# Designs tried in a protein design chat: VH-VL binders against q9h9l3. Part 146

Target 1, 176 residues: q9h9l3
Amino acid sequence: PRKMVAIDCEMVGTGPKGHVSSLARCSIVNYNGDVLYDEYILPPCHIVDYRTRWSGIRKQHMVNATPFKIARGQILKILTGKIVVGHAIHNDFKALQYFHPKSLTRDTSHIPPLNRKADCPENATMSLKHLTKKLLNRDIQVGKSGHSSVEDAQATMELYKLVEVEWEEHLARNPP
Short names: E, the ipSAE of ESMFold2; O, the ipSAE of OpenDDE; V2, 0.75 times the mean of E and O plus 0.25 times the DockQ between their complexes.

## First folded at step 8 (VH-VL)

Design z16 (framework fv_nivolumab; at its last look DockQ between E and O 0.78; V2 from the best seeds 0.00; counts 0 for: pae E 2.6 > 2)
Fold by OpenDDE, look of step 8:
Structure z16 (fold): chain C 176 residues (1-176), chain A 124 residues (1-124), chain B 107 residues (1-107)
Amino acid sequence: as target 1 above (176 residues)
Amino acid sequence: QVQLVESGGGVVQPGRSLRLDCKASGFTFSDYYMHWVRQAPGKGLEWVAVISYDGSNKYYADSVKGRFTISRDNSKNTLFLQMNSLRAEDTAVYYCAKEGYYQSSAYIRYFDYWGQGTLVTVSS
Amino acid sequence: EIVLTQSPATLSLSPGERATLSCRASQSVDDYLAWYQQKPGQAPRLLIYDADNRATGIPARFSGSGSGTDFTLTISSLEPEDFAVYYCQQYDYWPLTFGQGTKVEIK
């Protein structure tokens, strides 16, 4: 089987009124939760809103941040050929200006068996925080200091592992 | 500037159907979850339905589940609400609302922009 | 569902006075709480998100506070245009729910 990695990105606001979401941190972990990549990333445009409450990003983190183009290259190199797991991963790929093959993508926010296991509506998008609490009995994203993309990536991988067998079988029978 | 313009409201009899439209502009429509929120005359706000950015995921309030269908056409920047088996209690101003941005793995489910609303009246 | 209870139902004040509005949740919603302002015949307008962050373009006289189950919207000094209905909304749990509203009216 292909190697599996989980990814989580943090974004800041750029452009007019900070409405453009720009990649500012990316974390990638392997199947065991080991960190393969964790870098602060400098957007090509001026940051208008650090969105610190959510992103955890502060101005000081950008001082030595990796330029976007460089970081993107590094990240893509890691993701290429892998099964990539994420939560609402479309947003992460968008921030990366890269889209992984659908057949190699796993989005834990769109796995009905996972929601069912958590006693959540199958057709509702649940937060990573809620699923992690219900299924892993673990609190993530606590406080107002912002998320840890490493923690979130690890939680995402662990959640997926709970339904991996069932979901992979489903996908085999129903290729995207 | 962000604009949301609802249309399709009117007066209908119970049991009938009606479709609402919401035309979006001023932002990348396909990047955002969209919602319907309604407000009965003289009453408060009630969340109705949500649809994901690409329409692949939908969720409804229990009060409308099985009767209403939310959908979207991203090529036309338009949100829809198909309302079937309408009841008197469905009488309300219906707003389309833009969800806040998605940040990492957390949904930002407040509504930063609203349409002007369209009135739906269900009466015999 | 999460029930949000706002108080008081009506708040009668004069321009220049301080307004304090309460929103209580039936259970903790952390800081996933927003405040909206609605004037007659208009759509709601976002004032506060994440319990204490002012939305873009919202005057500094508006502030939010609280976490968990108890939240407060404060208008430090009421302006004539601030007389309206205010709603709180939680977005921690499905379904999304609103408070019943507080009407701020002129004394």
Scores: ipSAE 0.260, ipTM 0.764, lowest interface PAE 2.0, mean pLDDT 92
Fold by ESMFold2, look of step 8:
Structure z16 (fold): chain C 176 residues (1-176), chain A 124 residues (1-124), chain B 107 residues (1-107)
Amino acid sequence: as target 1 above (176 residues)
Amino acid sequence: QVQLVESGGGVVQPGRSLRLDCKASGFTFSDYYMHWVRQAPGKGLEWVAVISYDGSNKYYADSVKGRFTISRDNSKNTLFLQMNSLRAEDTAVYYCAKEGYYQSSAYIRYFDYWGQGTLVTVSS
Amino acid sequence: EIVLTQSPATLSLSPGERATLSCRASQSVDDYLAWYQQKPGQAPRLLIYDADNRATGIPARFSGSGSGTDFTLTISSLEPEDFAVYYCQQYDYWPLTFGQGTKVEIK
């Protein structure tokens, strides 16, 4: 039995026209939803667009934020060897400049049984907000002040628990 | 600069097959979901298909399910649409479309860059 | 699937006038709505995303508003280059769908 964590990141826009996504906050929760990590992170590149409507990141958050290299080291120590749950988790790993083994990765945006429980097409990539509303009867990401990566990581873990037994058995029969 | 260039359009008879290519540059192609969107002459826009960043997940409009296959080759920055059993109704300009910036907590299925389009005409 | 109905089908206006384009969804799409401009023989160009966010490089005279089922694109003072067809698109639910378009033309 491996320990399981859920991760969610918030990104800001860097690069030309702010279209590159750079890590500016990361939250990690354990199986019970307790926060293991939650830090604002200073990207090594100039921030062009804080994307505050989604990220919740403002200029003041960057003043004392943990530099990316240090934060990445802290985060990777937590993730190594664990089953990591996320939503569209490839984006989180890209922002971390990190590869996690597929056998230890769980992406709630790509779990057909979870979509089926939500009465959604099995192959469609559904948003965390919609799955959470349909399956947990909770509203997350409310308002335009930005998302909470803690709230989102907690919701992601709860969604995975709904299909955990079925999906872990499926993966055991069908190793990635 | 982001650039998407479609190719492979042409005139074909009903029931035949055609393959469209879309060559991407100016962004990290393997980070993005990619789409095909079509527009019949003088008509509006219709979403056709989507493929995930690594090609593992695909979804199709009902009008093309079972006939069209979306795929990608990330080593060549190329998106594909294999169109089989073509019908007159498939006559359209086919656009390759890129989703906007990615954010793990956000739903982002709008298209910030489009190719120039390639015309497919299905007629006898 | 979610049907987007644009109105009016055609807006005939002069340069300098204010254009107001409507898009109505058959069910709530929250604020997951984009607007595109398309000129003849060209690909669509993104104007607005998430209902009211102007895409990079889009002039300030373009603005979006609305949420849920009712959305508006406003061009505060039409320029000669703004005469085109405008489409709304929702991305809240699959399949992704577009409105039928509103043509903005010279009176």
Scores: ipSAE 0.569, ipTM 0.850, lowest interface PAE 2.6, mean pLDDT 91
ESMFold2 (binder alone), look of step 8: mean pLDDT 92; pTM 0.942

Design z17 (framework fv_nivolumab; at its last look DockQ between E and O 0.88; V2 from the best seeds 0.00; counts 0 for: pae E 2.7 > 2)
Fold by ESMFold2, look of step 8:
Structure z17 (fold): chain C 176 residues (1-176), chain A 124 residues (1-124), chain B 107 residues (1-107)
Amino acid sequence: as target 1 above (176 residues)
Amino acid sequence: QVQLVESGGGVVQPGRSLRLDCKASGFTFSDYDMHWVRQAPGKGLEWVAVISYDGSNKYYADSVKGRFTISRDNSKNTLFLQMNSLRAEDTAVYYCAKEGYYQSSAYIRYFDYWGQGTLVTVSS
Amino acid sequence: EIVLTQSPATLSLSPGERATLSCRASQSVDSYLAWYQQKPGQAPRLLIYDASNRATGIPARFSGSGSGTDFTLTISSLEPEDFAVYYCQQYDYWPLTFGQGTKVEIK
């Protein structure tokens, strides 16, 4: 059986006026929620906006951060050959400058049965915070100090487990 | 420069159809979810619809659900709104709107750029 | 649906005065609130996102504050170009909703 991991990234603003999202933290957990990777990552471009309210990233985190090229190599070794679960996961892959096979990708923001369990409209892209509160009775992303990518990755894995059997069967019948 | 240019507005009778286009430039269009927002004359703003960056997911305000279809063509950097079964209440200036920066799992559905708007008038 | 109630409906002030605009949500939207400025015949312009962050190119006289249900937009010293309608918008819940607007006009 193919191993499964969950990923979550935090991003900072680079490029003109800080509008480009660049990877500054990545956390990966296994099926049981154990942390496989959790590093601050130094973007290759100048950071214009740390986005700390959401990212949790501060200038001090960048002092000893792993350079992007090195971190990307480490992360891709973990992801290769695995089912990767995330929330709005295309954003994580864009920040990694990486394409994971669609057949091995699971996006908790696009799983209609998961929304249905939460009594949410099936096609709405619900926030991780709201799904986690409704389905796991857990508050994540608490406070103004930014999100924890470890906490978010763990929540994402637990949410996927709620629909895993149903959704894996659906994907087997409807290959991407 | 980021630009969003709407077109296709006009005067139509109730029950008729109209399609709006929004041409995007100055950013990577396929990176962003896109929205339509409307404003009835002399009134406030109302969110209408959203389409995901790749076109695979769509969501609508209850007032237009079943009548309007949002779509996009990323090869042409164009967002569309197909409006069927138009009603007098649909009379508004229609804006296309771009979400701000993206962040994994973050809820960031504020609009950093707007088009100039195109007026749709539904009247006998 | 989250209802955003803006007050006052109209704020009549002179250039140089401080403007304080309120937006109250029918339930908590955390800090997922934006403010827009709309001048006559123009599209809205983003001023503030995430309750308190100024958008690119927005002058320092604009500031946002608040969280949960109570939010404030402050213009510390009004300039002639600031007389416009201001809207708040929440993005914590679907559907996305806007307040009804506050018109800031010349006294």
Scores: ipSAE 0.553, ipTM 0.851, lowest interface PAE 2.7, mean pLDDT 91
Fold by OpenDDE, look of step 8:
Structure z17 (fold): chain C 176 residues (1-176), chain A 124 residues (1-124), chain B 107 residues (1-107)
Amino acid sequence: as target 1 above (176 residues)
Amino acid sequence: QVQLVESGGGVVQPGRSLRLDCKASGFTFSDYDMHWVRQAPGKGLEWVAVISYDGSNKYYADSVKGRFTISRDNSKNTLFLQMNSLRAEDTAVYYCAKEGYYQSSAYIRYFDYWGQGTLVTVSS
Amino acid sequence: EIVLTQSPATLSLSPGERATLSCRASQSVDSYLAWYQQKPGQAPRLLIYDASNRATGIPARFSGSGSGTDFTLTISSLEPEDFAVYYCQQYDYWPLTFGQGTKVEIK
C-alpha cells in the first residue's frame, strides 16, 4: 500500500492587482496527522495582498521564508510517489506549479460519499470548515488570525479517512 | 483587462428553451469557477448556477434545478447556460460572473467581474 | 438558506454626507461577505470583499466592516456618482445569497 499524505497551502496575492495566488506557506502531514513539512515560503514576485484574514500570512513571516524554488523542491520530494490528499487541492498544485498524477490525488471537496455522509448535496463543493464541523464536530479556521495550514491538512486527512475504504474501492473500479 | 460578454437573450414563450453564451477574455478562464446570476426587472440579484474550473462539478439554485444546465468550453473561453422549460418567473437579465481569487481549503465565491448581462423575457 | 437583510431600504442623502448601510445575516457567515454597487442599466460592480477589503480601483471613501452576522458599508463622503443600489452577498453557505438591496438616492 502506498503512503498517504495530506497537504494544505496558504496563498498570498501577487501581480499588478494582487490577483495571482502565490504560495506563501505549505504544510504536509502523514496519515496519523504528524507534521512532515511546514514552512513559510517566499514568492518570487512582490506580495501585493497578504490575504491575512484567510492565509494567516503577515509580512514578518516572509523575513526568513524559504525561497519558492527551494521550497518547491522540498515539497515535491515528499509528495513523489504518495497518495496526496487535499481539499480543493487543484489550487495547491497550481500554486506549487506542480501537478500530481490524478490517480494518486484525493480531493475531499470532490468526494460525493463524503458530502452524502455530511447530509450535503453530493454535487456541491463544500468548504473544509463545514465538512469538518459536520463530520468531525470540530471547529477549524476559528478567529480572525487566518487559517492554519497544519490544522487544515490534518482535518483534511481525517475527513478522508471517513470514506477511505469506500472511495478507494470506487476508484479501483473507476480509475481516473 | 477582464471582459465577460453575454449573448443569446431574447423573448420566448413559456415551456420553450434558450441557450445563453458568455465569452470570457483577459484572464485564464480555465483557472476559475464561473457563475450565472440573474436579476428580474426591478428586483434584486439571484444566484443561479456554478460550474467548476474544469467543468466536472455543477451546482444549481433550487429554482432552476432540473431545468437549467450550466456548461463550459475552456478551449473557447466560453460559459453556457441551457435553459429548458422556461417560466415567466425566469424573466430576468442574466449575468455571467467570474469568481474571485482562489485559496486553499476555502472557496472565495464573490464575483469580481460581471458581464453586461443579457435579457431573457418569458411571456405568452 | 442564509437570509441577508439590508437596511435601510432607501437612504436619502446629499452629496458630501456620510452613508452607512447595514447588512444582517440570519446566521454567521464569518467574513465571507461582499458588497456591490449597481447603477441603472449596468451590471453590479464589486466594492468590498471579505467583509473589509476594498476591491481594486474602488475609492478610499468606501469601506466595509463587520463579521459574523452584522456588516456595514460606509461611504465617508458621498459623491454624485455614488447614488445607486447597493447589495451585500454572502459566500459562506450554499446557495449563495444576496441582500434585497439599499437604494442610496439624492435628497
Scores: ipSAE 0.588, ipTM 0.876, lowest interface PAE 1.2, mean pLDDT 94
ESMFold2 (binder alone), look of step 8: mean pLDDT 93; pTM 0.950

Design z18 (framework fv_nivolumab; at its last look DockQ between E and O 0.79; V2 from the best seeds 0.00; counts 0 for: pae E 4.3 > 2)
Fold by OpenDDE, look of step 8:
Structure z18 (fold): chain C 176 residues (1-176), chain A 124 residues (1-124), chain B 107 residues (1-107)
Amino acid sequence: as target 1 above (176 residues)
Amino acid sequence: QVQLVESGGGVVQPGRSLRLDCKASGFTFSDYYMHWVRQAPGKGLEWVAVISYDGSNKYYADSVKGRFTISRDNSKNTLFLQMNSLRAEDTAVYYCAKEGYYQSSAYIRYFDYWGQGTLVTVSS
Amino acid sequence: EIVLTQSPATLSLSPGERATLSCRASQSVDSYLAWYQQKPGQAPRLLIYDASDRATGIPARFSGSGSGTDFTLTISSLEPEDFAVYYCQQYDYWPLTFGQGTKVEIK
């Protein structure tokens, strides 16, 4: 079986009104939750909005941040050939300007059995925070200091593991 | 500049159907979740439905579930609301609304841009 | 669903006065709270998101505060164009819900 990793990214706002989401941090963990990658990343464009409440990113984090192009190369090297688990992962891939093969992608925000297990509507997009609380009885993304992408990646992997067998069987019968 | 333009509103009898359109411009339409929000005359705002960026995920308010269908055509930058089995209480101005930015695993469901709205009147 | 209760229902003030609007949630919504302004015949306009962040183009006289269950929108000095209906909205839980609105009217 292929190795699995979970990814979570934090983005800041760039562009004229800060509406462009640019990668500013990326965390990758393995199946056991061990951190494989965790770096602050410097966007190629000027940051207009750090979105600190959610991203946890502050100006001081960018002082020694890894340039985007370099970080992207490092991240892609880790992801290549693996099953990549994430929550609303299309946003992470977009920020990375990279798209992993759909057959090797697992998005915990789009797994009906996971929502069912959490007594949530199967066709609703639930937050990572809510699913983590309901299924893992753990509070994440608390406070106003911003998210921890490592914590979020770990939670994402743990959530997926709850439905891994069922979902992998489903995907085998219904390949994307 | 972001623009959302609703159309398709009108007067219909109970039990009939109506389809609303919302034409988007000024942003990458396919990158954002889109919503419908309605407002009965002289009343407050009520969330109606949401659709994901690629249309693969949809969710509805209980008041419209089973009767309304939200959809989108990203090639045409257009959001739709198919309303079936209309009731008097569905009478409202219907707004299409753009969701704010999405922050990875976060939950960012406020509406940074709204259309002008289109009036739907259901009466005998 | 999360019930948002706004108070007062109507706030009668004069230009130049300070306006304080309250929004109370039936349970904690953290900072997933937005404020909108709506004038007659117009669509709502986003004022505040994430409880305290001003949307682009919103004047500094508008400010939001609070977290959990109690939120406040403050207009430090009312301008004539500020007389309108204001709504709060939570986006922590499905379904998304709005407060019933506070009307700020001229005294």
Scores: ipSAE 0.270, ipTM 0.770, lowest interface PAE 2.0, mean pLDDT 92
Fold by ESMFold2, look of step 8:
Structure z18 (fold): chain C 176 residues (1-176), chain A 124 residues (1-124), chain B 107 residues (1-107)
Amino acid sequence: as target 1 above (176 residues)
Amino acid sequence: QVQLVESGGGVVQPGRSLRLDCKASGFTFSDYYMHWVRQAPGKGLEWVAVISYDGSNKYYADSVKGRFTISRDNSKNTLFLQMNSLRAEDTAVYYCAKEGYYQSSAYIRYFDYWGQGTLVTVSS
Amino acid sequence: EIVLTQSPATLSLSPGERATLSCRASQSVDSYLAWYQQKPGQAPRLLIYDASDRATGIPARFSGSGSGTDFTLTISSLEPEDFAVYYCQQYDYWPLTFGQGTKVEIK
């Protein structure tokens, strides 16, 4: 069976007025939630807005951060050939300047059976925070100190496991 | 320079249909969830609908569910609202609205840019 | 659905005075609260997001505070261009909802 990982990224604001989202942290966990990768990443352009409320990233984290090109190479090596699980994962791939094969991508923000388990409309894009609270009885992203991409990747994998059998069968019958 | 320009508003009778367009520029349209928000004359704001960045997911306010369809064409940077079975209560200025910067796993559904709106009047 | 109740409905003040606008949610929305300004004939303009963070280009006289159910927008010293209607919006729950507005008018 194909190996499965979960990924979560944190972005900072770059470009004019900090409007561009650039990768500044990436965490990858395996099926059991063990951390395979967790690095702060230095964007190739000047950071205008650390977005710390969301990203958890502060200036000190960038001092020894891995340059983007190097980090991207390390991350893609881990992702290659694997099923990659994420929440709103399109944003993570955009920040990586990469698109994983659709057949190997799982997005917990777009899985109707998962929403149904949470008593949410099938087509609403629910936050990771709310799905995790409803389905795992766990509070994540608490306070305004920023998110942990390790915590979020682990929660994402646990959420996917709740619907894994049903959704893998669905995808096998309905290949993207 | 982010710009959102709505068009297609007008006066229609109840039960008729109308389509609104919103032309976007100054940002990568296909990266963002887009919304319609309306405001009846002299009243407050009401959220109407949302569509995901690739058009695959759509969600509607109960007041318009089954009658309105949100869609997008990313190759033309255009958001649409197809309004069927219009009622007097649908009379409003309709705004196209953009979510703020995208962030993985963040719940950031506030609107950093709005169009100037297009008026839809439903009169019997 | 989350109901946002703004108070007062109308606030009549002179330039240079402090304005304090309240928004109360029917249940906790954590910090997922935005404030908008709307002038006659114009679209809303984002002032504050995440309860307290100023949007790009918003003057320092605007500040937001609060969490959970009780939120405040403060304008420390009113300028002539600040006389407008102000709306709060929550984005913690679907559907997204707005308060009914507070009109800040010149006395």
Scores: ipSAE 0.336, ipTM 0.779, lowest interface PAE 4.3, mean pLDDT 90
ESMFold2 (binder alone), look of step 8: mean pLDDT 92; pTM 0.947

Design z19 (framework fv_nivolumab; at its last look DockQ between E and O 0.85; V2 from the best seeds 0.00; counts 0 for: pae E 3.0 > 2)
Fold by ESMFold2, look of step 8:
Structure z19 (fold): chain C 176 residues (1-176), chain A 124 residues (1-124), chain B 107 residues (1-107)
Amino acid sequence: as target 1 above (176 residues)
Amino acid sequence: QVQLVESGGGVVQPGRSLRLDCKASGFTFSDYSMHWVRQAPGKGLEWVAWISYDGSNKYYADSVKGRFTISRDNSKNTLFLQMNSLRAEDTAVYYCAKEGYYQSSAYLRYFDYWGQGTLVTVSS
Amino acid sequence: EIVLTQSPATLSLSPGERATLSCRASQSVDDYLAWYQQKPGQAPRLLIYDADNRATGIPARFSGSGSGTDFTLTISSLEPEDFAVYYCQQYDNWPLTFGQGTKVEIK
């Protein structure tokens, strides 16, 4: 019934010592993995640490990046009313300064059947890299140039599809 | 300034229980997963337990599974370790440790800040 | 579980000398490796994360290198305060594990 999207974000360090995570890229894909949104985003505050090893974000990406307020509005229009899939998705929502209804949220880092299918501990939070390798036989986040939020969002959607029928049925019986 | 302050250590008899507290300040406690790490006298470091940022997930080393319970109260910026059925082998300094930030679907599970530790001695 | 083997167990050197510490993993941990320094009676202190990134406030004489299974911590010129025990730690997979330590002591 509901349309489903997957989201992944890349963050940079702001605030004291760069320890605050601020949104600098967001990618959204549909159920088939087609890119619906992929923008570099300019945080409203000074960037202290680009975190490039992980984020892939460099100074030149910020020159013409979409201001946070505008990007947030564009992103929220896409997410509203949809089932949103992510990995450790609370971090993405925090960076967006946004709350998505729990009944419409799917977090691949907290799905016990997915962990079991990967022969991983059900109660541990497993990385997207590990789950993708074990269940999809794919290597993501390769190299040291930073992660691709498009690649990661696509992998997240593929992982959810592996347990979608079982998990949607579970949630229907056990509303969050 | 990030600070982690453990308390609750002491000398106990085998089979008894202790609870350790770790009070955190200088960062947004509810944003980070937390760990307990221990070090027996004269020995190396051993990871003990992990708890997710919101307390919903927990994982334990095999040596303590079923006896220790990690928990947190985010409203009080406090991490706990309930240690039941203590054994001589549990004698160690227990450290509260802060995990690095989550980035790009990778957990940076190095320990960027440590408490000064609290000594637990289990002896008859 | 991933075993980290540090060598040598003890490194006896004089101030001003170069120290080279090794950490070898039983399987690839990519670059998810950290190094800690621990002095007697103190908590460990983070030196290096992600194999080669110096933590905030750590002097430039400390450097890390390696990827996969073979990692090195280098102290380019030992200072008196650098005589301590050093641990490597992997965070690629559960359970999180530490090496057994390398003690750097005065010759």
Scores: ipSAE 0.491, ipTM 0.823, lowest interface PAE 3.0, mean pLDDT 91
Fold by OpenDDE, look of step 8:
Structure z19 (fold): chain C 176 residues (1-176), chain A 124 residues (1-124), chain B 107 residues (1-107)
Amino acid sequence: as target 1 above (176 residues)
Amino acid sequence: QVQLVESGGGVVQPGRSLRLDCKASGFTFSDYSMHWVRQAPGKGLEWVAWISYDGSNKYYADSVKGRFTISRDNSKNTLFLQMNSLRAEDTAVYYCAKEGYYQSSAYLRYFDYWGQGTLVTVSS
Amino acid sequence: EIVLTQSPATLSLSPGERATLSCRASQSVDDYLAWYQQKPGQAPRLLIYDADNRATGIPARFSGSGSGTDFTLTISSLEPEDFAVYYCQQYDNWPLTFGQGTKVEIK
């Protein structure tokens, strides 16, 4: 059996009008929720919008932030060969400019049994916050100071664990 | 600059079909989920349908479920709304709308950009 | 569905006056609330997102506040171009829903 990790990234806005989402923080936790990686990351381009309310990123966090290329290398070393769990994880991979094999990827925003458990439409894409509240009775992303990518990664892993057996069996019968 | 241009509106009889198009420019179309929102004459706004960035997921208002189909062609930067079994109550200006950013596992489904709309009139 | 109720239905004011618009949700939507402005014959324009963030290019006289079920859009000093219909919209859950609108008209 392969080791499993969960990932969550925070992005800031770069480029014209800040419409380009650039990686500014990445958190990775193991199956037990232990933090394997948590770093602020410096984008290669000028930050136009810190998106602080959501990202939690401020100017002070970028002073000693890890350059993107270095951080990417560190993160990829952790992810390689593992099952990677995330919520709407395609956004994280895009920000990382890296795409994990689909067969080793688990996206909690696209697991119908998880939505069913939360009394949500199976084909709806629900937020991590909503699913966490419904299924774990826990509030995340509270307030206006920005999200905690560590907290979000941990919640994502815990959500997946609720449906892990069922979903892994499904995937075994229906490989992506 | 972001631009959304709807087309395909017109006058049709009840029970007929119509397809709306929305041509997008000024942003990476394939990175964003898209919506249709409609407004009956002299009335408020009503959300109609949503499609994910890659077209793999869709969601509909109950009022149009089973009759309307949202789709997209990212290679052509175009959003579509296939409307079947049209009813008088479907009469409205139809707007295509760009979804806001996705950030930190949170969906921000406000509409930061709108087209100017295309009028659909269903009348016998 | 989450029902958004706006009040008042019509607000009659003069240029220079303060406008206060209310939007109440049938259940909590946290901060997942946006405000739009619509003028006759035009598409809606985003004013506020995430309850209190001004969209790009929106004048400082527009501000949003609130969280949970009660939200307010404030125009500190009305300009002639601000007379329009304003809608709130929640994006906490499906289906996405709008308020019925508040018309701000010249007194």
Scores: ipSAE 0.255, ipTM 0.765, lowest interface PAE 2.4, mean pLDDT 93
ESMFold2 (binder alone), look of step 8: mean pLDDT 92; pTM 0.943

